# Ledger of designs, part 214: VHH binders against o75319

Target 1, 181 residues: o75319
Amino acid sequence: GNHIPERWKDYLPVGQRMPGTRFIAFKVPLQKSFEKKLAPEECFSPLDLFNKIREQNEELGLIIDLTYTQRYYKPEDLPETVPYLKIFTVGHQVPDDETIFKFKHAVNGFLKENKDNDKLIGVHCTHGLNRTGYLICRYLIDVEGVRPDDAIELFNRCRGHCLERQNYIEDLQNGPIRKNW
Below, E stands for the ipSAE of ESMFold2; O stands for the ipSAE of OpenDDE; V2 stands for 0.75 times the mean of E and O plus 0.25 times the DockQ between their complexes.

## First folded at step 16 (VHH)

Design X18 (framework vhh_4orz_3; at its last look DockQ between E and O 0.01; V2 from the best seeds 0.00; counts 0 for: pae O 6.6 > 2, placed apart)
Fold by OpenDDE, look of step 16:
Parts: C-alpha cells; structure tokens; sequence
Structure X18 (fold): chain B 181 residues (1-181), chain A 120 residues (1-120)
C-alpha cells in the first residue's frame, strides 16, 4: 500500500554533493498519492527532488534506485532527460557481488559518457542512508582507492546522517575488495 | 603449494618509475585473476590494479594512467609498471590471487610484499 516508510520523515530529503565525486544521496521521493498522509513541509516528490538539487546549483544526470519495491514513485515521474536505473537491493544485508557489480558498472558507464559535464549521480534507497551509503562507499573504496574510514566519514557528513547498519560498516572497513567486473 | 613472490621494489624519486614483478607457482596461473594491492604505514590495504585471466585490466582511480598491469602466462608472472610515482604511492605492494567461495570473491593468496618508497 501507500504507507509512509518507517522513520522516513526523520531523514533529510537530500544530502550534499560529495566533494571529489559525482555522488549525491537522498531519501526516496514519494509520488502524489502519499501527500495526503504528509504535512506540506514533509512532502518530498520527484519534482521536489529536482527542485532541491537545483537549489544546490547542481544537476542530476542519473538516478540509481536501490529500493526493493516500485511503490514509491514511477520512472515516468522523472524527466525523460535523466536516466533511471533500478537495482533491486535487499535491505539489512550486505549487497551481494552482483549488486555491487551492477552499481559499479552503472557508475563507470555514466562517468565515461559524461566526461564533458558535471552532472551528478543521484543514489537512493528508502532512507538514502544504509544501502545507499554502502554502495557509494564500496565504489569509492574499491574503484577510487579511498580509505574506508574516509569514505564513510565523507558520506555521513554529506548525507547529514550516519550509516546505521553495523554489518555494512564492518564490511566496508574490514571486508574483502569486490571485483569490478 | 601456492606461492606468490613479489620483487622490484625500492627507493625512487618522485616522478620516477619502477616495475614490480610477481612470480606465481603452485597453481594454474592462467585461470586466475591477479591483483596488485598496497598498504601504507598506518593505513588499510587498498586495491591498485587487476588483470583478469582473459587479459582485461582495471585500475584504482588514484593510479589510473600512471600504472600498467600485465601478465605473462607462459612465465606465470604478473607485472606492475609504475610511472610518475608520487610520495603517496609509498607502500608495501602485494601480488594477490582472487578466488571465489560461497558467492563471494576474495583474495586467498598473496605474497610477502615488496616495499616501494617514493621520496619528495
């Protein structure tokens, strides 16, 4: 149904661009049908997402949706000019190699195709925190060679909320490097 | 017994070049993806470069366009050509074999490492 995700209201709708990267994290935007259950100031629609990004003087070039459902909004709610990629990602468990690979592949493909601009890769799960943070950090660690603690700190600071899942944090800090293909 | 032995490390000035080698034995070398990893003092191990059994290569962003990984299956060797070296490249460099188990990829073997020191 159209239930507001638990604790969804507690998280900032949109984080800040991660310096030195093309990543920006945000919580899942909710389509119009959810508005009746929200105060006006709590609403965060796909349209609101783009407005907030614009307010930061940024532009989205890709949206990666990590939620395991499609009930929150439709790709049709997004501008046609912004590619939408769904990577069904189960929550609360460390993403598997296939998921990690899909994410990395999407990011790398985007970067190759967008060398001539500064458009952002928008990544979200439900809260735009745990799954989102893990995959972004995993990318920075595995592909960019960033120190795990630096990646985590950077993400937390920019998202405005800290990663909460200990298994994700532990895997990022001490887990194995994953293949990039 | 699987063995990986790194060599070629040393002291070099910034902007200089160095070539590392890894000699592999005890397994079907051509069937495995091989990696170079590095660890600086007080820092965690980080990924540097990989070369697949098929010869495809990839690099960490920090070393891309400066480092080149290659392999010689006939000699069971992996090499890392390091150009335009920087002080931040200072680390112990390890050759590693990638393996797969229970749905996960991991490094099951690596060498003793070779020290690379880049001075300013």
Amino acid sequence: as target 1 above (181 residues)
Amino acid sequence: EVQLVESGGGLVQAGGSLRLFCAASGFTFSSYDMYWLRQAPGKRREWVALITSGGETDYAGSVKDRFTISRDNAKNTVSLQMNSLKPEDTAIYFCARESWDSGEYYFDYWGQGTQVTVSS
Scores: ipSAE 0.026, ipTM 0.287, lowest interface PAE 6.6, mean pLDDT 93
Fold by ESMFold2, look of step 16:
Structure X18 (fold): chain B 181 residues (1-181), chain A 120 residues (1-120)
Amino acid sequence: as target 1 above (181 residues)
Amino acid sequence: EVQLVESGGGLVQAGGSLRLFCAASGFTFSSYDMYWLRQAPGKRREWVALITSGGETDYAGSVKDRFTISRDNAKNTVSLQMNSLKPEDTAIYFCARESWDSGEYYFDYWGQGTQVTVSS
């Protein structure tokens, strides 16, 4: 009975692992109750997410959910072995420094705890593009020293869609480097 | 001007009940999905409940079966009935409006909040 998110069908479900990183981006999976509004080829459930990751010979070690709600799926729809973290991220506006810091902290904590494996950090908002792309790129720029245009190009290519929000793109390209502490 | 004004908060003993209200003005209320959010001391703001413009509801797992969200489009109000309250329900509760624009969902308005304190 839930409404399909606006334009959700227009986006590829899951991107590719971003080379040289531990990131993979995807759109929000939809629990089974949404499927009566979807053609079979349009379905993308939490189970479908994990199957698609396995098909790439990858494994998720953390999911960072940037949405405000559990209306799309519940954390209990995920395997207990995969940590889940919700980061309350304001849409439409460039994320504030506190949100950026929370994301960096989560990623850095994951990398320290998972240095002996090759598991991925899965990141999504509703469409897996604007908020997701911004925070991944902000991390790569501020923490890894990647040039803004290179971070954006890498994200766009691996996600399979280009970042759409101009204010996010402009902040990544021309805005200040954010402190990591 | 869009306004959301919460009321009905207070101090209540564990196991008790409380009803929160949100008065909405300055927009076509019936066209918007409405949320209750909360923020406990030292915690991040979290989702509690939603009611869509079409009347469908959903709840965070921690409040499911204890809280009920409802709306009255004639009076431009959204309500949260809170039963079997626990100390961990202590928080400032916010009413929020969700909108979609140019490829993103976001909260474009919420109120000042109303304090709920649940004593042991």
Scores: ipSAE 0.267, ipTM 0.610, lowest interface PAE 3.9, mean pLDDT 89
ESMFold2 (binder alone), look of step 16: mean pLDDT 84; pTM 0.834

Design X19 (framework vhh_4orz_3; at its last look DockQ between E and O 0.86; V2 from the best seeds 0.51)
Fold by OpenDDE, look of step 16:
Structure X19 (fold): chain B 181 residues (1-181), chain A 120 residues (1-120)
Amino acid sequence: as target 1 above (181 residues)
Amino acid sequence: EVQLVESGGGLVQAGGSLRLFCAASGFTFSSYDMAWLRQAPGKRREWVALITSGGETDYAKSVKDRFTISRDNAKNTVSLQMNSLKPEDTAIYFCARESWDSGEYYWDYWGQGTQVTVSS
């Protein structure tokens, strides 16, 4: 059967919008089949995601899924009005330049097409923390010119959890800027 | 060395059928969940079907009731029977191994893929 990701229960389901950005991070929602292994209060489905976003008086305009599987939920579990983008991203290692570029391109495309609204870019990996935090911070650093420590602090505060992987933090703080085109 | 080799793709008219095969080697096949993925031109790779080591199956909504995933552990093969094919099913189809590591699922290996083209 399906396994609940390790430590998945330990993380807040949804973070807060990052001020000055269109980003919001969350852990992976789990489809109904996983509910058999969860207490009711532990459940976090695609539907729950949208309910929680609404409770924050926000609206998702794009979901970027960074997990390296599609076992956790199906794109069809999402409203048709919300685009879904899969960027297969291997865990625990710094994303390669191609992955970084794909993420930046997706974000820039969204912003270009959504100038007339305030919809959010929802980003998640398994825990919505390390891969998610790295790519969001990488974007803020490389594209928006944010100071690395400021980007990391902003993400950590809004997510409600801190980036855990030292290689990600080190690359953000001291690594080279990645190309934006 | 882990290897996955897809076959069975081709050109077929809308409404037709194809059966894809994947030959696996280099690992204990019966211990792993297997999946079929596909990637259409200009689109992102998407999940199509999953079969667990226990034989449980799941499908994307777009292919449900038309596609059937199966496996033969004795032959180390996974198959995808595709019926009632549509032009939108045109894609490169990949056989993928799904693994559990570091607290999460991920696809760690897939083949070169096999081209499926469905004409109107």
Scores: ipSAE 0.112, ipTM 0.557, lowest interface PAE 2.0, mean pLDDT 93
Fold by ESMFold2, look of step 16:
Structure X19 (fold): chain B 181 residues (1-181), chain A 120 residues (1-120)
Amino acid sequence: as target 1 above (181 residues)
Amino acid sequence: EVQLVESGGGLVQAGGSLRLFCAASGFTFSSYDMAWLRQAPGKRREWVALITSGGETDYAKSVKDRFTISRDNAKNTVSLQMNSLKPEDTAIYFCARESWDSGEYYWDYWGQGTQVTVSS
């Protein structure tokens, strides 16, 4: 049997677009097989994700899935016009340089291919908070030169929840700028 | 020490069949979900199939109805029967253990992989 991820119900399904960026963060959508343990109002399916994005007058152009599993939904559950990219990201520790580079490469590729539209990059881990927030902020700091505290504050406000893992926060605030190339 | 060892890979003609095996040791095999993933040359590793500890199965769309995952708890093995093979099935196939230790699903141990090559 399928388990609902712990504390998953406690998080808003989808955040708001981060102003001045192409990012939007959300928690992992759950395919129908998980719904037996959810009240109807608690459901957040791949289709629900796209409906909520459309309600914000936005459109997804890429989904970056940071989870270390395929249990929650399958890429074929997404609309055919939205590219899907999985970047295996271990939890509980600051992502390594290879993972950070893969994320930067994916974002830069998207921005280049989508310079003539306003589509967003959707990023999620299980809760759409710690791994997601870290990698988005790392990109803003290293690639766009945003001050660490400003990146963190922007993410927290737009996600609707604050980053929780102190080792991530400390690395963003006090750690080295990572290479972009 | 958790170990997963894949075997049964090889070269087959398109349309052929192959059976992969994963020998598991160092843990209570019957208590864990198991998965197969694959990595084609120059591509990212992708999920192929799942079998739960209770025997329920799920498959990637690209292999559904052609591949069958199964487990034998007495022998601590997971198998992947691969029928109607296509050149795009060419990949290194990995066995993985999936756990629920931290309140989310997570592939925590991997085999070293076995090569499957499908010629046209």
Scores: ipSAE 0.682, ipTM 0.863, lowest interface PAE 1.3, mean pLDDT 92
ESMFold2 (binder alone), look of step 16: mean pLDDT 85; pTM 0.847

Design X2 (framework vhh_4orz_3; at its last fold request DockQ between E and O 0.91; V2 from the best seeds 0.77)
Fold by OpenDDE, fold request of step 17:
Structure X2 (fold): chain B 181 residues (1-181), chain A 120 residues (1-120)
Amino acid sequence: as target 1 above (181 residues)
Amino acid sequence: EVQLVESGGGLVQAGGSLRLFCAASGFTFSSYDMAWLRQAPGKRREWVALITSGGETDYAGSVKDRFTISRDNAKNTVSLQMNSLKPEDTAIYFCARESWDHGEYYFDYWGQGTQVTVSS
């Protein structure tokens, strides 16, 4: 059977909306087939995701999945009204320019099409922390002109966990601006 | 060296059938989960089907009951039987190996893909 990602249980399932942005980060929800390996209180399904978002008085308008697999849950597990975008992103490595561009393009497209609402962009990798945090921060830095340390602090505070990967942090703080088009 | 080579693609009319094959080499095939993915023009690559080393299968909702993934460990091949094809199934189909690495699942190798075109 499917394995639970390591340390998955250690992270808060859903963060908070990042003030001044449309971003919210969360760990990967797991479909029913994973529940047999979890205690009831450890379960976090796609349904649970949306319930938790509602509890925050928010609404998801887009989900960006950065995991490098497709077995954690299916797009069909999501409401039809919420588009799902997959950006296969390798862990531990700083995302390449193509991945960064894909992410920026997806975000910009969403913002352009959703000016009339306040729906959120939900972003997750496995833990919703390192890959997720890097790409969100990269966007804020490159596109919104946010100071790197401010972006990182904002993400960490809202996610409830701090970016862990030093290579990600270093690239955000001292790396070059990436292509926006 | 790990290699995945897809074949079996082509042009077919709506309602028709195709069978794709993926020939694997360079690793112990029977020990790995295998998957099919596809990428339509102007769209992102999407997952289609998975078969575990144990023979368990899973499918995307859009292809469930129409597509069947299978494997032949003696021949180091994974197949995708596609029935009741629709124009929406038009895409490049990729074979991929999935592994467990650094505490999570990864597609670590891909084939070059095979073109499937379904005409209306």
Scores: ipSAE 0.790, ipTM 0.901, lowest interface PAE 0.5, mean pLDDT 95
Fold by ESMFold2, look of step 16:
Structure X2 (fold): chain B 181 residues (1-181), chain A 120 residues (1-120)
Amino acid sequence: as target 1 above (181 residues)
Amino acid sequence: EVQLVESGGGLVQAGGSLRLFCAASGFTFSSYDMAWLRQAPGKRREWVALITSGGETDYAGSVKDRFTISRDNAKNTVSLQMNSLKPEDTAIYFCARESWDHGEYYFDYWGQGTQVTVSS
């Protein structure tokens, strides 16, 4: 059957809302078919995600799934009222300009359509850390003008875990500002 | 080099059927999970069906009970039988290989796609 992603159990399921932004990051929720290999306290399903968001007195208005698979859960496992967006994001390497532009376009569209509420954009990859942190920070740097080290510190603190992949960190700190077109 | 080549697409009337094929080469086919995805005009690529190396299957809700994924490990092929087709099934259909790579599931290779057009 289904494999539990490596080190997935080691990460907090859901972070905290990043202050001054509409972002919240989490690790990938796992559908019921994965639970056979998990202790009850290790489970983190799509339902558990929404329960944990409600416990923080927050509401999701969009989920952006950055995984390069559909194995972990299906859009049908989410409430119909919450839009779901898949952006297939290649791991291991800094995301290409096309992927970055898709992410920025999705965020900007959401902010425009949700200017009159306080709903959050939930973003995840497999662990909710490297690809997720990179794209959130890339958005904050390129679109909002946040200093790279400030974006990284904010993400790390609110996610509850530090970005791990050195090529992502180096690109955020020392790489070019990406064109928003 | 890994290659995936789709075929069997075409124009079909609503309510009709098509069978898609994906010819795989350059890897130990029987050891990998395989999937079909599709991209409709103006939409993002979305997952349709999965078949594991062990033959277990799963489907998107929109195609469940109408589509059947299968594999033939002797011929290195994945097939998608598409019945009761609807205009909303119109898309380019891609086969993909899913690996367990560096501790996660990952679609690491994709075919060129084959066009399916369902007329009303």
Scores: ipSAE 0.647, ipTM 0.850, lowest interface PAE 1.5, mean pLDDT 92
ESMFold2 (binder alone), look of step 16: mean pLDDT 86; pTM 0.857
OpenDDE, look of step 16: ipSAE 0.783; ipTM 0.901
ESMFold2, fold request of step 17: ipSAE 0.632, 0.644, 0.604; ipTM 0.843, 0.848, 0.836
ESMFold2 (binder alone), fold request of step 17: mean pLDDT 87, 87, 87; pTM 0.867, 0.872, 0.868
OpenDDE, fold request of step 17: ipSAE 0.781, 0.781; ipTM 0.896, 0.894

Design X20 (framework vhh_4orz_3; at its last look DockQ between E and O 0.17; V2 from the best seeds 0.00; counts 0 for: pae E 9.1 > 2, placed apart)
Fold by ESMFold2, look of step 16:
Structure X20 (fold): chain B 181 residues (1-181), chain A 120 residues (1-120)
Amino acid sequence: as target 1 above (181 residues)
Amino acid sequence: EVQLVESGGGLVQAGGSLRLFCAASGFTFSSYDMAWLRQAPGKRREWVALITSGGETDYAGSVKDRFTISRDNAKNTVSLQMNSLKPEDTAIYFCARESWDHGEYLWDYWGQGTQVTVSS
């Protein structure tokens, strides 16, 4: 169905670019068919996403979609000029090593291919918070050597909402550094 | 309170047929996609069939062309017609409601299940 994701209205649509990184996080955009269930000020479509990024004087060079579904929007709803990658990431549990590896590989590939520009990697799950924050922080910790608490603080500040799923927070803070291969 | 109650399970010989029913209550049934899942002893629960609120259907490859899912929005029921049953279809069958918070949970409610046993 076209029902609004649970609690989706409670989250800011788009965060801010995370300083010192190429990341920006947002909640899942909803295709126009969902708008009958939304007040005008609640709408956040794929077009709205790109408008908000431009308003920040930024440009998306990749969208990584972590949701377990295509029901919210389809890749065809995005501009053809922006690469799109789906990494199915189950919620409620810490992502497995295969998922973490796919995310790291995608980010590293993007950074290599885009070293001569300043385009951003947009990352979202349903709310742009738990899975999104976990994988971004896991990347910063494992690949860039950022301290867990610093990665979490940076994500929370720039997203405008705090990570609240305790198993994710505990794994980031106290779990093993994951292999990058 | 959301409730899903499965029925119609039983013992059937290989090659036989069985029809499962799911009675739904506590929510606006016609607005939700619905599914059948199953769990064999010692195995993980697996998806079997899906029917959307709009009536589109999809099936696991192992049951395609043998099983048919249907819904009756007036009676708040989902049915699963199972034909050409095989011993590997032996499982507890669960009716499930699709979560509207996809990408975190595919299904958010299940019934207690109904046992289907297929004799070889």
Scores: ipSAE 0.011, ipTM 0.271, lowest interface PAE 9.1, mean pLDDT 88
Fold by OpenDDE, look of step 16:
Structure X20 (fold): chain B 181 residues (1-181), chain A 120 residues (1-120)
Amino acid sequence: as target 1 above (181 residues)
Amino acid sequence: EVQLVESGGGLVQAGGSLRLFCAASGFTFSSYDMAWLRQAPGKRREWVALITSGGETDYAGSVKDRFTISRDNAKNTVSLQMNSLKPEDTAIYFCARESWDHGEYLWDYWGQGTQVTVSS
């Protein structure tokens, strides 16, 4: 459907590249059909996403979509040159091990195949915050060995918004390391 | 008390059709987006179809053009017409209510589910 997600307008469309990583987080872009429900300045389409990334002098090499729907935009709305991966991730609860693994696997695969460039892994859920932040941080913690608080701080700073869900934060800080393979 | 009761599942041959039903009670049905989820053996529960309070529909790629979700607000029901069924569609199907928490989509209620088995 064309219902604007709750609070979607409250979040910055696109964060900044996370220094030392290939990650960039953003809120879900909305296809053209949503524009009639938005003020011009509120619009954030797949095209707008790529424009904003370009403005940062970056290039997307992969988009990981964590939303639990496909109503916001279609893969066909993206350039063919940018792979699109859907990982249905329900909100509220900490992603399960399978979801975490899928995310890690996708990231690792991308990095393996993109050693010769500096393209970014774009990650988004609805707001590009909680689910997105958790999985990025989980990767940094589990795979890159980053201190949990450092990962969280880095994500928050770069996204321009802070992780909101306590269960996510607690799991990142105190939860077990998840399997990487 | 929020209740969702699924029905309509069964055994069907590949290429066959089934229609699932969900009866909702205990909340203002017309105000909520509803969905069908499914969980196959050994797999995580996955989103199948969504219908908004406004009647807009969305489908997982795997079921698009084969499944149709609908709702009847007068009867507090949501249905899933499943055509051209495949063995891969074998799963327990759940009717779920969409809700929000901390700005995130989630499914806060679902029923016991109904088993759909598609034989090859």
Scores: ipSAE 0.025, ipTM 0.410, lowest interface PAE 4.0, mean pLDDT 92
ESMFold2 (binder alone), look of step 16: mean pLDDT 82; pTM 0.825

Design X21 (framework vhh_4orz_3; at its last look DockQ between E and O 0.94; V2 from the best seeds 0.69)
Fold by OpenDDE, look of step 16:
Structure X21 (fold): chain B 181 residues (1-181), chain A 120 residues (1-120)
Amino acid sequence: as target 1 above (181 residues)
Amino acid sequence: EVQLVESGGGLVQAGGSLRLFCAASGFTFSSYDMAWLRQAPGKRREWVALITSGGTTDYAKSVKDRFTISRDNAKNTVSLQMNSLKPEDTAIYFCARESWDHGEYYFDYWGQGTQVTVSS
């Protein structure tokens, strides 16, 4: 059967919009087949995701899924009006330049096409924390020129949890800028 | 060494059928969930089908009722029967092994893929 990701229950389902950005981070929603292994209050489905976003008076315009599987939910579980982008991203290691570029390209494309609205870019990995936080921060640092510590602090505050992986933090703070094209 | 080798791809007319195969080696095949993914030109790689070690299957909506994933543990193979093919099914098809590690699921091995082209 489907395993619940370890520590998945320990993380807030959805963070807050990052002020000054179009980013919002959340943990991976789980499709119905996982619910039998969860208490009702622990459930977090794609539908629950959109309900929680709505409760924040926000609207998702894009979902970027960074998990390295497709087991957790199906793209068809999302409204057709919300584009879904999969960027397979291996956990625990700093994303490679290609992955970083793909993420930046997707974000820039979205922003270019959505200048007339305020829809959000929803980003998630398994916990919506480490991979998610790294790529969002990497974007803010490399593309928006944000100071690394400011980016990290902003993400942590809005997500409600702090980046945990030292290799990610170290790369954000001291690593080289990655190309944007 | 873990190896996944896809075969069976080719050119087919719309409405036609193909059967893809994936030969697995280098691991206890029967212990792992296997999947097919595909990547169309200019698009991202997407999930197509999954079969668990126990034989449970799941499909993407776009291929449901047209594609059938199966496995033969005796031969260490996973197959994808594709019926009623459409031009939008044109893609490189990949066989992947799914693992549970570091507290989450992930595809840890991929094949090189096999090209499927469906003409209108």
Scores: ipSAE 0.549, ipTM 0.805, lowest interface PAE 0.9, mean pLDDT 94
Fold by ESMFold2, look of step 16:
Structure X21 (fold): chain B 181 residues (1-181), chain A 120 residues (1-120)
Amino acid sequence: as target 1 above (181 residues)
Amino acid sequence: EVQLVESGGGLVQAGGSLRLFCAASGFTFSSYDMAWLRQAPGKRREWVALITSGGTTDYAKSVKDRFTISRDNAKNTVSLQMNSLKPEDTAIYFCARESWDHGEYYFDYWGQGTQVTVSS
């Protein structure tokens, strides 16, 4: 009875590490109960995620889940050695300042605790694109001082798909710098 | 107006039991999946249990075999029976409705929460 998220099959499962950052973006992995409606080559489970990260010679040190549900997989489906953080992020609207703050706080905490390794922060929403791209770019712009267009270009190239929602793009390009970290 | 109202919270000793209730109104209750979530002090909100419109249940590992979610479609009520309570179960417990919104699953309505405090 589980539904496959709309257009989920159309997106690459996992992007590439964004050079100069600790970020990698991916679409939501789906637990076994979703696989009945998927061809074998379409499956992308929590295990598949970690296999694909390893194939890139990378290692996840944190997963930030931005979905507004727990239906897709459970934290117990992840290795115990990888911290999991849920930030319930409303879709289709620019995230509010509280959500942006939670994301920045999580990233800054990770970078401090992991300064002596090269582990990545995995970020996903449902498709690993709009909410994910927005918050990663918002962090790069506000905290790292990256130019908006450079952050967006880097995200799009490394994700393998362009940010789609114009309200997110407009807010990144022309919205205020947030000082909430 | 969709409303979810939790009740049944309180103070209990470790090892004790509580039953939480969520009264739902303003929608066709039997057609929706329902969930319980909780937020402990200083912690992030976490999922606890789900019951589908068809009655299938699922639980977070930390509460499996101690908590039981149930629904009464005639009374538009979701319940959470919590047995063998531990101090780490102390939290505000929220009832939520889950819908298919814009092609994905989404907790679209939340209750105000009810406090559960488990003392040693």
Scores: ipSAE 0.663, ipTM 0.850, lowest interface PAE 1.4, mean pLDDT 93
ESMFold2 (binder alone), look of step 16: mean pLDDT 86; pTM 0.859

